# VH-VL binders against UPF0128 protein PH1314, part 47

Target 1, 225 residues: UPF0128 protein PH1314, of Pyrococcus horikoshii (o59052)
Amino acid sequence: MIKMLEGYYIIENPGVVPAERRFRMKDLKAWGYDLHLGTIEGERAYFISKTGERHEGETYIFKGKEYHVSRTQKEIPENARLLARIIIERGNPYLEVWLEEEDVKFPLTKEDPRIILKRIWEKEKLNQLLKHVRAVGLTTDFYKDNVFTQGIPLPYEEYPPKVRRVLREVKDIHRDLTGFGRFVFQYFGEVDKMHNYRLYWTLPTLHLFDIDIANEVDKVLGMLD
Short names: E, the ipSAE of ESMFold2; O, the ipSAE of ESMFold2 at other seeds; V2, 0.75 times the mean of E and O plus 0.25 times the DockQ between their complexes.

## First folded at step 24 (VH-VL; framework fv_lutikizumab)

Design t6 (from r1 with heavy chain Y50T; at its last look DockQ between E and O 0.72; V2 from the best seeds 0.00; counts 0 for: pae E 3.7 > 2)
Fold by ESMFold2, look of step 24:
Structure t6 (fold): chain C 225 residues (1-225), chain A 122 residues (1-122), chain B 107 residues (1-107)
Amino acid sequence: as target 1 above (225 residues)
Amino acid sequence: EVQLVESGGGVVQPGRSLRLSCSASGFTFSDYWMSWVRQAPGKGLEWVATISSRGSTIYYPDSVKGRFTISRDNSKNTLFLQMDSLRPEDTGVYFCAKQRGYSEGSEYFDLWGQGTPVTVSS
Amino acid sequence: DIQMTQSPSSLSASVGDRVTITCRASQSISNYLTWYQQTPGKAPKLLIYAASSLQSGVPSRFSGSGSGTDYTFTISSLQPEDIATYYCQQYYDWPYTFGQGTKLQIT
């Protein structure tokens, strides 16, 4: 009861998990895609392909439709926005991505977010995220167990300064980057220059598709290693 | 009033031991991290040891690690420094100091005792 | 270990003068820096923490500034009671380290 509660430090920002989010070309490239302008069945469209798979001037058939690549984009067009959302259908999460040019929407993909996240994290060498992810839905859960020596969880007033800085970084991520998050932390002490701790971290899945946010979360997860 | 009072200093031969005490009054001693800082004659300040509020986190510089032991008795509002295998370079005035708090950024010393002299010489 | 280099080692000034002391860290310490005053035969007294924050009860003639590796302590108008040795100290990481001190004398 008191011992169980006394051993935890909780950082929670109870904000709103956003329904959709704007992304940059940098993010789309990290997801493993090229953006093309061309035609689908003869009609002007934006569409994606795997990085390097399709080239300017190429015509190809994909899922029964004819695609022609006029131009491979280097940046998101100035009159457009890259948007995405997480949608749950029959208990399964999907990342829906589209380009909105003026008021016209061009669907780009609808994929399992876990596949795309793993691709991002592998490409960008975000090993903490890869190793510690446990569940992906509207939110993504991480669990890290770095306990090597038996011990009783310490209260916050016993935390070393470096541990306190990690907790500050988590608060900053929740406030400045994600707007929402829940971080549950147990600290057992430093033995043989190794920090013994356990953590649970819940973040909005959509934000983890922003490569800069993913990098910051990965850095914080590894700060005590 | 709020104060720290050191005691237990003296003159000892190299290789001997001393135990310093620091009595705290006027504040809740068990809420705060405590440290020892020393000052050699005519020299500057040198941090010597730090202990957390409950004693579960302890730091020493390499110069004293393995020879000095910081401890505390929160029921007596007393901080201790056990100094073993004393060397001439350990000579100086030993101050106890209170950290401001344990929140991030509060690790500075906001209260000092008047110090107790320690001389290590043949 | 973070080395703190304090300058000058000694300083003479007249009552009313502006006094400036500098402190340089061997790496960035993110404003985790204090200034202490030590009068002869007495314990150090905290004047400034977090590089620029004035401790409660400390006169406003004392101030601190700086960032990264370079920090400055200033007495805007020197008073007779300010005769002391002044130390900077980083509290960014253990081992906690002090500058060698600046002995302030009045001419």
Scores: ipSAE 0.374, ipTM 0.735, lowest interface PAE 3.7, mean pLDDT 91
Fold by ESMFold2 at other seeds, look of step 24:
Structure t6 (fold): chain C 225 residues (1-225), chain A 122 residues (1-122), chain B 107 residues (1-107)
Amino acid sequence: as target 1 above (225 residues)
Amino acid sequence: EVQLVESGGGVVQPGRSLRLSCSASGFTFSDYWMSWVRQAPGKGLEWVATISSRGSTIYYPDSVKGRFTISRDNSKNTLFLQMDSLRPEDTGVYFCAKQRGYSEGSEYFDLWGQGTPVTVSS
Amino acid sequence: DIQMTQSPSSLSASVGDRVTITCRASQSISNYLTWYQQTPGKAPKLLIYAASSLQSGVPSRFSGSGSGTDYTFTISSLQPEDIATYYCQQYYDWPYTFGQGTKLQIT
């Protein structure tokens, strides 16, 4: 008797959580940074600053080192890749970001991913992500409880069309965008034109730094509202 | 072989009731969502009710909500439409329809009965 | 509610003609759209589902296309047996709604 499976709908892609990921200039900008080419203590380097904080031709001291901005980049250079990974140090997650130019690595920043994600989500008004995030580590967990009645969940064959659309969108996100994900869903029916449901969604944290993926996840989280 | 057969239509006065039946054969009735769709004389199609496979999800448009009740008896392979407080604008042919499936994207009607006429007139 | 606007309301054409019928939704329906054929005195018959997928047993002269809010149904070469009324229907969400119908006649 598989009563627990009747009460839950589970969408799982068991792919690996990626170690590192390539990003675009639009992602770096959404994180709140400009990318510069210039010098650090006279040596050629790429480095970042907060958007609008430093300008071409500027020389400044930061943490005891002299920085000179030769050019503020409008795009990632064709011979380079913007890369990031999530690392865990003493139980704390960090987003580590660097530019790789012909196998030479230029470290850009190492920051708490929770701070950067919150900044992105607030700026882009991704309110479902803000409201429903519960944990951020190598993966990010979302939990949404929109159940206002009592009872056991319905089986999938009783789901109305729009609920089925949401589940399809989740499958597509796992297949096409993230490669890994786990979505656990319970549906309790529609009361007063309101869907009663509960969901738990685990996604790779690194992918949520891609602004297009973040937007799609936020949209799907809100589809039954 | 695979078919839907409606019955119970007729001529009634406004304010009265009718109960329509739809007998299913040639497929596993309890696996499928079922609907009623009506057509006024010389007019287009209008969806009027849907019931899920187990009967726990039921929908009506505003035009009939509160007056019509869809139900099913899976042990008898029969779909019902109870029509109360009938109005002249409820006049038309009433079709029983089966959804293709309950999978995502299968909510279209792939099997129809021939319909049963209902006339509401005094 | 998702409103379906179908045009034209009636159409006359000759055998062999290419016939085009359009259907516009009041919001995006993501290709959750069917086309039905109804001959007089009969139940509707499914021709096209998912905007462009041909139902099994339906002649290949029938086709559908479109996306978002704008959808098109085409008969590539009209045959005498194609005299009918044609309806689009969205099945994206309830309430399920039909276009007003297009009555197709032979000149």
Scores: ipSAE 0.501, ipTM 0.806, lowest interface PAE 2.7, mean pLDDT 92
ESMFold2 (binder alone), look of step 24: mean pLDDT 91; pTM 0.927

## First folded at step 26 (VH-VL; framework fv_lutikizumab)

Design u1 (from t3 with heavy chain D31S; at its last look DockQ between E and O 0.39; V2 from the best seeds 0.00; counts 0 for: pae O 9.0 > 2)
Fold by ESMFold2 at other seeds, look of step 26:
Structure u1 (fold): chain C 225 residues (1-225), chain A 122 residues (1-122), chain B 107 residues (1-107)
Amino acid sequence: as target 1 above (225 residues)
Amino acid sequence: EVQLVESGGGVVQPGRSLRLSCSASGFTFSSYWMSWVRQAPGKGLEWVAYISSRGSTIYYPDSVKGRFTISRDNSKNTLFLQMDSLRPEDTGVYFCAKQRGYSEGSEYFDLWGQGTPVTVSS
Amino acid sequence: DIQMTQSPSSLSASVGDRVTITCRASQSISNYLTWYQQTPGKAPKLLIYAASSLQSGVPSRFSGSGSGTDYTFTISSLQPEDIATYYCQQYYDFPYTFGQGTKLQIT
């Protein structure tokens, strides 16, 4: 939905913030992990390690348990799903990741999503996300203040084509990629070839772990630069 | 009566100029984006100029950029198209078109004039 | 620039027939699409905006659908007054572009 308020332009989609989401091997690799099949204390399991840290045939001790790597997976197993969710414990967010194979769950990790998101965004050179993130929980907030000459915000009917294109891209992201989103925008005009604007963008955190979605959001955040 | 009426078309030689006018009535002209759209004989429609409701933003396709100038006088409810350095391929009927509104999603043309013919030939 | 391709370029049908015209965009236009009717010698008339929304005063036999790059325009039961050329137009981005038109004749 698109709404106009006095001095603001607001794009909202009141869709669903997902409770959990399926991911691909490319996402897990972008998060900085290898997936292994092997044993933990002699019991068959799937588990992760940091990319390149552990190799096929290796036996190692981690947190008091013996791990043996039988095979490093190149793909998610055919009868399995890679799943993740965001949980909040004592006010702190965690990304909980597991592999589900034939209704058996193999926990993989539970980590601060901010650490993983920063790793992804640095590796993928998503500099707008790095620079403008302000809060991470069930949703992630971005704030960008690009105001050099302030004045009364312009109405939409006077927005230049490029600014209108940004708003359309935001609408498309909310509808097609994230389901839920809130984008709050003020535009003050172009002075000395610089756009003067302010934006606040709230998106589901879980979707930002999908590399393709993260890349699209980063692109849109930088469109008026 | 809600209406757009174009005038100023004619027959001219290549390299010459024409100025088209569009008179608006029956609605608040200053609240709407306006465009010019042309149609070559027996052919389809081509958008050729856009102007925002206050006149602060203006846009052209490459085919006419640098040769055509759109303008408006909101006190007289009039839209203009100055066409310079005319070419034979500029021949066609020129329509004045009102866009539906001034917000996101309202950019489509909901009112058209009857058109004024322009012929560019030697 | 976003290219709009209409199919067919022309067609003939009888009164009462269902008529379908398609319009394909060279990239996603997110339902920012209109359909216009132009009777011979007259100005275009808006029929449908936002891909599927019927303009006020337009008969309900006209409809539009589609998404992304692929859009359709349908006349559910053709009437004699529907003889015209029909155009799609995207308004997603500048320059605004039209399909080449579909000439509809009545047998």
Scores: ipSAE 0.011, ipTM 0.609, lowest interface PAE 9.0, mean pLDDT 90
Fold by ESMFold2, look of step 26:
Structure u1 (fold): chain C 225 residues (1-225), chain A 122 residues (1-122), chain B 107 residues (1-107)
Amino acid sequence: as target 1 above (225 residues)
Amino acid sequence: EVQLVESGGGVVQPGRSLRLSCSASGFTFSSYWMSWVRQAPGKGLEWVAYISSRGSTIYYPDSVKGRFTISRDNSKNTLFLQMDSLRPEDTGVYFCAKQRGYSEGSEYFDLWGQGTPVTVSS
Amino acid sequence: DIQMTQSPSSLSASVGDRVTITCRASQSISNYLTWYQQTPGKAPKLLIYAASSLQSGVPSRFSGSGSGTDYTFTISSLQPEDIATYYCQQYYDFPYTFGQGTKLQIT
């Protein structure tokens, strides 16, 4: 839904944030992990390690258990799905990740999403996300304040074309990629080749672990720079 | 009925000023964005100024910024272009053009005037 | 600034021919592209907006297509009154920029 309050432009998509989401091998690699098939204490399992830390044929001890790497996967197996969800425990968010192969679940990790997101965004040079993130939970909030002028925000009818293109991109992200979002925007004009604007953007945290979605959000956050 | 009529063109010396006007009729002038576009003799089109419907946003290309001033009087349905420090390369036909500013994606020029010639020569 | 490169700069064709003009942007302009017709001594006239949408009152022999950076304007069957210079123009962002024009002549 689009709402226009005096001095604000608000884009809301009231969709449902999925409880869990499927991810691709490229996402897992962007998170900084390798996926292995092998054994844990002699039993067949899938497990992860940090990229480059473990190799095919290696046996190692981790947290009191013996791991053996039979094969480092190049792709998610055809009969499997890489899944993740965000859960809140005692006020703290966690990213739970698992592989589901023919209805058998292999837990991979449970980690603070803020740590993984920071790692992704630094590695992928998503500088707008790094600079403007304010809170991470079931949703993630971004805030950008690029207002240097005195004055009152302009109505939509005065928004120049490039600003309107940003709003269209936000609508498309909500509709096509995330299903849910809230974008609150104020525009004050362009002074000395600089757009003066303020924005607040709330998106589902889980979707920001999809590297293609993260890249699109970063791109839109920087469109008026 | 629906039209734009430019006036105020002429022959001037380099360094002088000229003020162009564009009279609008047959539509609600105050609801629309307006621009000036020029065309040098035998050459292509160049956008030179934009003003939003209420005048809150104004843009120029670098070629004329600081020398040209666009303005509008919505009570008189008139668009203006004040052209200062004129140069020989400003020579051309100057068109006013109407845009829509009320919806996304409608910001193209949908109506043009017939143009007024400007010659800057010694 | 977004540069618009139009090709060819000039072309000749016979009545009834299919005519094609291309326009390339220096960056993606997401279909914010117009085509104008300018007959000698006259103002430009809008033919096509949003890359492919025909302006009201424009004959159906005119069409536009393309996406991203590459756009095409077509006259399906050239008529004598179509002798003009044709311009593409991006309206994605300021400064608005035009192609250099294509002069169309009858052989």
Scores: ipSAE 0.483, ipTM 0.803, lowest interface PAE 3.2, mean pLDDT 92
ESMFold2 (binder alone), look of step 26: mean pLDDT 91; pTM 0.925

Design u2 (from t3 with heavy chain D31S, light chain Y96W; at its last look DockQ between E and O 0.95; V2 from the best seeds 0.00; counts 0 for: pae E 6.4 > 2)
Fold by ESMFold2, look of step 26:
Structure u2 (fold): chain C 225 residues (1-225), chain A 122 residues (1-122), chain B 107 residues (1-107)
Amino acid sequence: as target 1 above (225 residues)
Amino acid sequence: EVQLVESGGGVVQPGRSLRLSCSASGFTFSSYWMSWVRQAPGKGLEWVAYISSRGSTIYYPDSVKGRFTISRDNSKNTLFLQMDSLRPEDTGVYFCAKQRGYSEGSEYFDLWGQGTPVTVSS
Amino acid sequence: DIQMTQSPSSLSASVGDRVTITCRASQSISNYLTWYQQTPGKAPKLLIYAASSLQSGVPSRFSGSGSGTDYTFTISSLQPEDIATYYCQQYYDFPWTFGQGTKLQIT
C-alpha cells in the first residue's frame, strides 16, 4: 500500500510479522556457528559452537557438562528444521534458535539479537545496516537522514527516476521478501550533486537474520548515495 | 489533436544566445515531464534537458550544463530552452519531447515535436 | 553515464526478411529501454517501451526482447515503409542516453 501525506511517501505492507521462521545452514554459518550432532552427558543431541572452535571427535566440558562431537553437519538434516524466534523478556529482545528433528526440539542458543546482527553485518560488510540501525525488537527500525537543505519536501510527481527506482525496490522487498514493512520517505531534491532525503524503515527483525534479505535491504539503503 | 510545435531556431554566431519555444496542445501540459533532445546533422540523438511537471526538478548532461536553461510556463502550455554561449557543436535539430507519465516506469518519450533547426557557425 | 551500443550501425535486407538489431548497455538497466523509429526528415516515433511492450498503434511485426544489459529489436517480416534509422534509449537513470542508431535499408 502506498500513501502520500504532507510531503511524505509511505510504502506499507501490513502483513503478518511471523512468530518464528525457518532458516538454512547458510544463515547459521553467517551467524558464526557450526552445527554438531553428538552427545551431551552421554545423551544424543544437536548443539552449536563458534565456527571452527570444535571438531569432529572432540570431547569437551562446557558449563559443567560433557559434550562429544560425533559429526559436524554440512547441511540441515533432511528430517529436521532450523528454527528461530524473537522473544521479548523484561523489555529485552532475544533470539531463540533450535533444531527440530521430527517432533524433538534441541535448543541451540538464546542470545541478544543485536549482537548476532552486528556480527553478520560486519562479516558481510553491510555498512548501511550497521550505520543506520536505530532499534531492534520484534521489528527493526532504520533511520537515514541525508538532508542538508532547508527546502520543503517535494511531492512524488517531482521525484527523479533514480529516487523512484529506490521506492520500487522497497515495494518489492515488502512484497517478495518480508511480507511486512513500513517505509516512510521524504525527498528534498538534488542540491550540490547530492540527493537530499530522509527515511524511516521498519522491517521484521527475524527476516534480517536471512543473509540474502539483509543484503537486499543494505543495497537499497545505499542506492541514493 | 495532440501536438508539440517547436520554434525559435535559426543561424547564430558562436558565443551568442537563442531561446527555443515548444507549444503544446491537445493534452494537459502541466501534468507531464518534458525534455529537449537534439540531433546533429547526420548524427544520433542526444538528450539535453529535462524539467518536471511543476519545474522543481531539472537535469542537464555535462555537455550543456551551465549554458542551457530549461523552463516552462504551464499557464501558456509552453516549454522553453534558453541556450547561452552557443558553440558549433550545439548545431542540430532540437526536438521537444513529452514523457508518458510520472508513474514508475513511464519515463519514456511518447510524443515528439517535428524539431527546430539551430546552426552555430561563423 | 550509461553507454548504449547498437549493432549493427547499418543493415540491408529484402522485403519479407527478418531483421534483428541489438543494443547493449554498460550496466543493467532493468528493462527501462525504448526503441524508436526515425524516418528521414521526421521526428522519432516510439515503437517499443519497457524493452518488450508494443506501443499502441504499432504493427505487430515489431517486437523487443532482452534483459539486464542485452536487448534485441526484431522486425519479423520487413516492409518497404520500415526504411528508417532505429535507436534504442535507456531511461533507467540520468543522463538519458541513446544508442548511435542503426540505419536500415532495403536491398
Scores: ipSAE 0.145, ipTM 0.677, lowest interface PAE 6.4, mean pLDDT 91
Fold by ESMFold2 at other seeds, look of step 26:
Parts: sequence; structure tokens; C-alpha cells
Structure u2 (fold): chain C 225 residues (1-225), chain A 122 residues (1-122), chain B 107 residues (1-107)
Amino acid sequence: as target 1 above (225 residues)
Amino acid sequence: EVQLVESGGGVVQPGRSLRLSCSASGFTFSSYWMSWVRQAPGKGLEWVAYISSRGSTIYYPDSVKGRFTISRDNSKNTLFLQMDSLRPEDTGVYFCAKQRGYSEGSEYFDLWGQGTPVTVSS
Amino acid sequence: DIQMTQSPSSLSASVGDRVTITCRASQSISNYLTWYQQTPGKAPKLLIYAASSLQSGVPSRFSGSGSGTDYTFTISSLQPEDIATYYCQQYYDFPWTFGQGTKLQIT
């Protein structure tokens, strides 16, 4: 939905925020993990370690349990799915990640999503996400204020094409990638080749763990710079 | 009678000024973005100025920036191009052009005037 | 600035021939591309917008295709009245820029 009120341009997609999401090996790697098949206390399991920390054939103790690495996976096994969800416990968000192999669930990690997102965004140099994030929970809020000129916001009919293209990209992200989103935008014009604008963007946190979606959001946040 | 009619072209010496006008009829002029496009003798098309429907957004290419001023009078359905510090390279036919609309993706020119000739020569 | 490179700069073809003109942008323009026809002594006329959409009242022998940086204009069966110069133009971002034109002659 698009609303044009009081010098605002609002793009809302009222889809549902998914409870769980499937991810790819490239996402797990971007999060900073290797996936292993082996044993935990002698029982067959899948588990993770930080990239490069553990190797095939290694036996180690972690949190009082013995791990043995039989195979470091190059891809998610064809009979398995990498899954994650955001849960809120005592007001704090957690990313729960597990591998589901033929209805058997192997817990991989439960971590503060802010820690993992910061790691991803630093590694991938997603500087717009780093600079403009304001809150992380079931949804993630971005705020960008690039207004340096006094004046009133322009109506949409006065937006230059570049700005309209950015708004189109936001609509496409909501429709094609996230299903849900809210984007609130004001445009004040271009002065000395600098676009003057303000935006607030709410997206599902879980989708930001998909590295392709994170890249697209970062690109769009920077398109008017 | 949907049309654009340019006027004000002529022969002027380098360094002088000239003001072009474009009269619109048969459509709601104040609802549309407008541009000027020129064509040097034997050459291709070059966009030289753009103005939004309310006049809040104006653009020029570097070749004319600082010398040309686009404006509009919506009460008179008229588009203007003030051309200052004219150079021989500004010689050509000047067209006014209407954009299809101002919704996203409708920024192409769907109506052109017949043009007014401008010659800048000693 | 987005540069538009048109090819060929001129061509000759016979009535009934299939004619193809190409236009390449210096960056992706996401199908924000028009084709104009300019007959001698007249103003340009819009033929194709959004890379492939035919303007109302334009004969169906004219068509456009392409994506990204590479675009093609086609006349499926050349007619005598098609003698003109043809221009592509991007409307993705300012400055609006045109190809240098393709002069089409018959015979």
C-alpha cells in the first residue's frame, strides 16, 4: 500500500512476519560458521563451529561435552534443511538455528541476533545497515536522516526520477523478498547535488539473515548518497 | 488540438540573450513535466532543460548549466527557456517536449513541438 | 552521466527487409528506454517506450526488445515512409541522454 499524507510517502506491505525461515549454506557461512557432521558424546549429530576453528578428524571438548568431527559439510545435505527463528525471552531477542534432517532436529545455536547481524554486516561491508540500524527484535528498524536544508517536504509529483526509482526498489523488496515491510519517507529536494531526505524502514529481522536480502537493503539505503 | 508551439527563435550574436516560449493547448499543462531538447544542424538530439509540474525540480546538463533558465507560467500554459551568454555551439532547433506523466516510469516524451530555430553567429 | 551508443550510425535497406538497430547504455537502465523516429524536417515522434511497449497509433511492424544495457529496435518489414533518423533515449536518470542516431535510407 502507498499513502501520500502531510509530505510523507509511505510504502507498506501488510504480509505476515514468518515464524521460521529456511536458509542456505552461504547464509550460514556469512554468519561465520562451519557445519559439521560427527558425534556429540558418541551420538551422531550435526553441529557448528566458528569458520576455520575445527577440522575433519578433530576431537574436542566444548561446554563439558566431547565432539568429534567426521565431515565438514560443503553444502546443506540434500535430505536436510537449515532453519532459524527469532524468539523473545524475557524481553530479549534470540536467533535459534537448527538443522532438520528427515524430521530429526539438531540444534546448532541460540544467539543474540544483534551479535550475528553485526558480524555479517561488518564482514560483508554493509555500511548502510551498520550506520542506520536503531532497533532489533522480531522486526528491525532503520532510520536515516539526510536533511540539511530548511523547507517543507515535496509532494510525490515533484520527486526526481532517481528518488522514484529508490521508492520502486523498496516496493519490490517488500513484495518479492520480505513479504512484510513499512517504509516512511520524506523528500526535501536536491541542494548542491545532495538529496535531502528522511526515512524510517521496518523489516522482518529473520529476513536480514539472508545475505542476498541484506545486500539489497544496504544497496537501496545508499542509492541517494 | 493537443499541441505545443514554440516561438522566440532567431539570429543573435555570441554573448547575447534570447528567450524562447512554448504555448501548450489541449491538455492540462500544470499537470505535466516539461523539457527543452535541441538539435544542432546535422546533429542528434540533446536534452537541455527539465522542469517539474509545479516548478520545484529543475535540471540542466553541464553544457548549459548556469547559462540557461527554464521556467513556466501555469496560469498562461506557457513554458520558457531564457538563454544567456549564448555561444555558436548553442545553434540549433529548440523543441519543447511534454512528458507522458509524472508517475514512476512515465517520464518519456510523448508530445513534441515543431521547434524554433536559433542561430548564434557573428 | 549515462552514455547511449547506437549502432549502426547509418544503414540502407530495401522495402520489405527486416531492419535492426541496437542501443547500448553505459550502465543498466532497467528498461527505461524510448525509441523516437524523426523524418526530415519534422519533430521527433515516439514509437516505443519502456524498451518494448508500442505507442498508441504506431504500426505493429515496429518493435523493441532488450534489457540491462543492451536494447534492440526492429522494423519487421521496411516501408517507404520509414525513411528517417531513429534515436534511442534513456529516461532512467538525469541527464536524459540520446543515442547519436541511425539514419535509415531505402534502396
Scores: ipSAE 0.290, ipTM 0.718, lowest interface PAE 4.9, mean pLDDT 91
ESMFold2 (binder alone), look of step 26: mean pLDDT 91; pTM 0.919

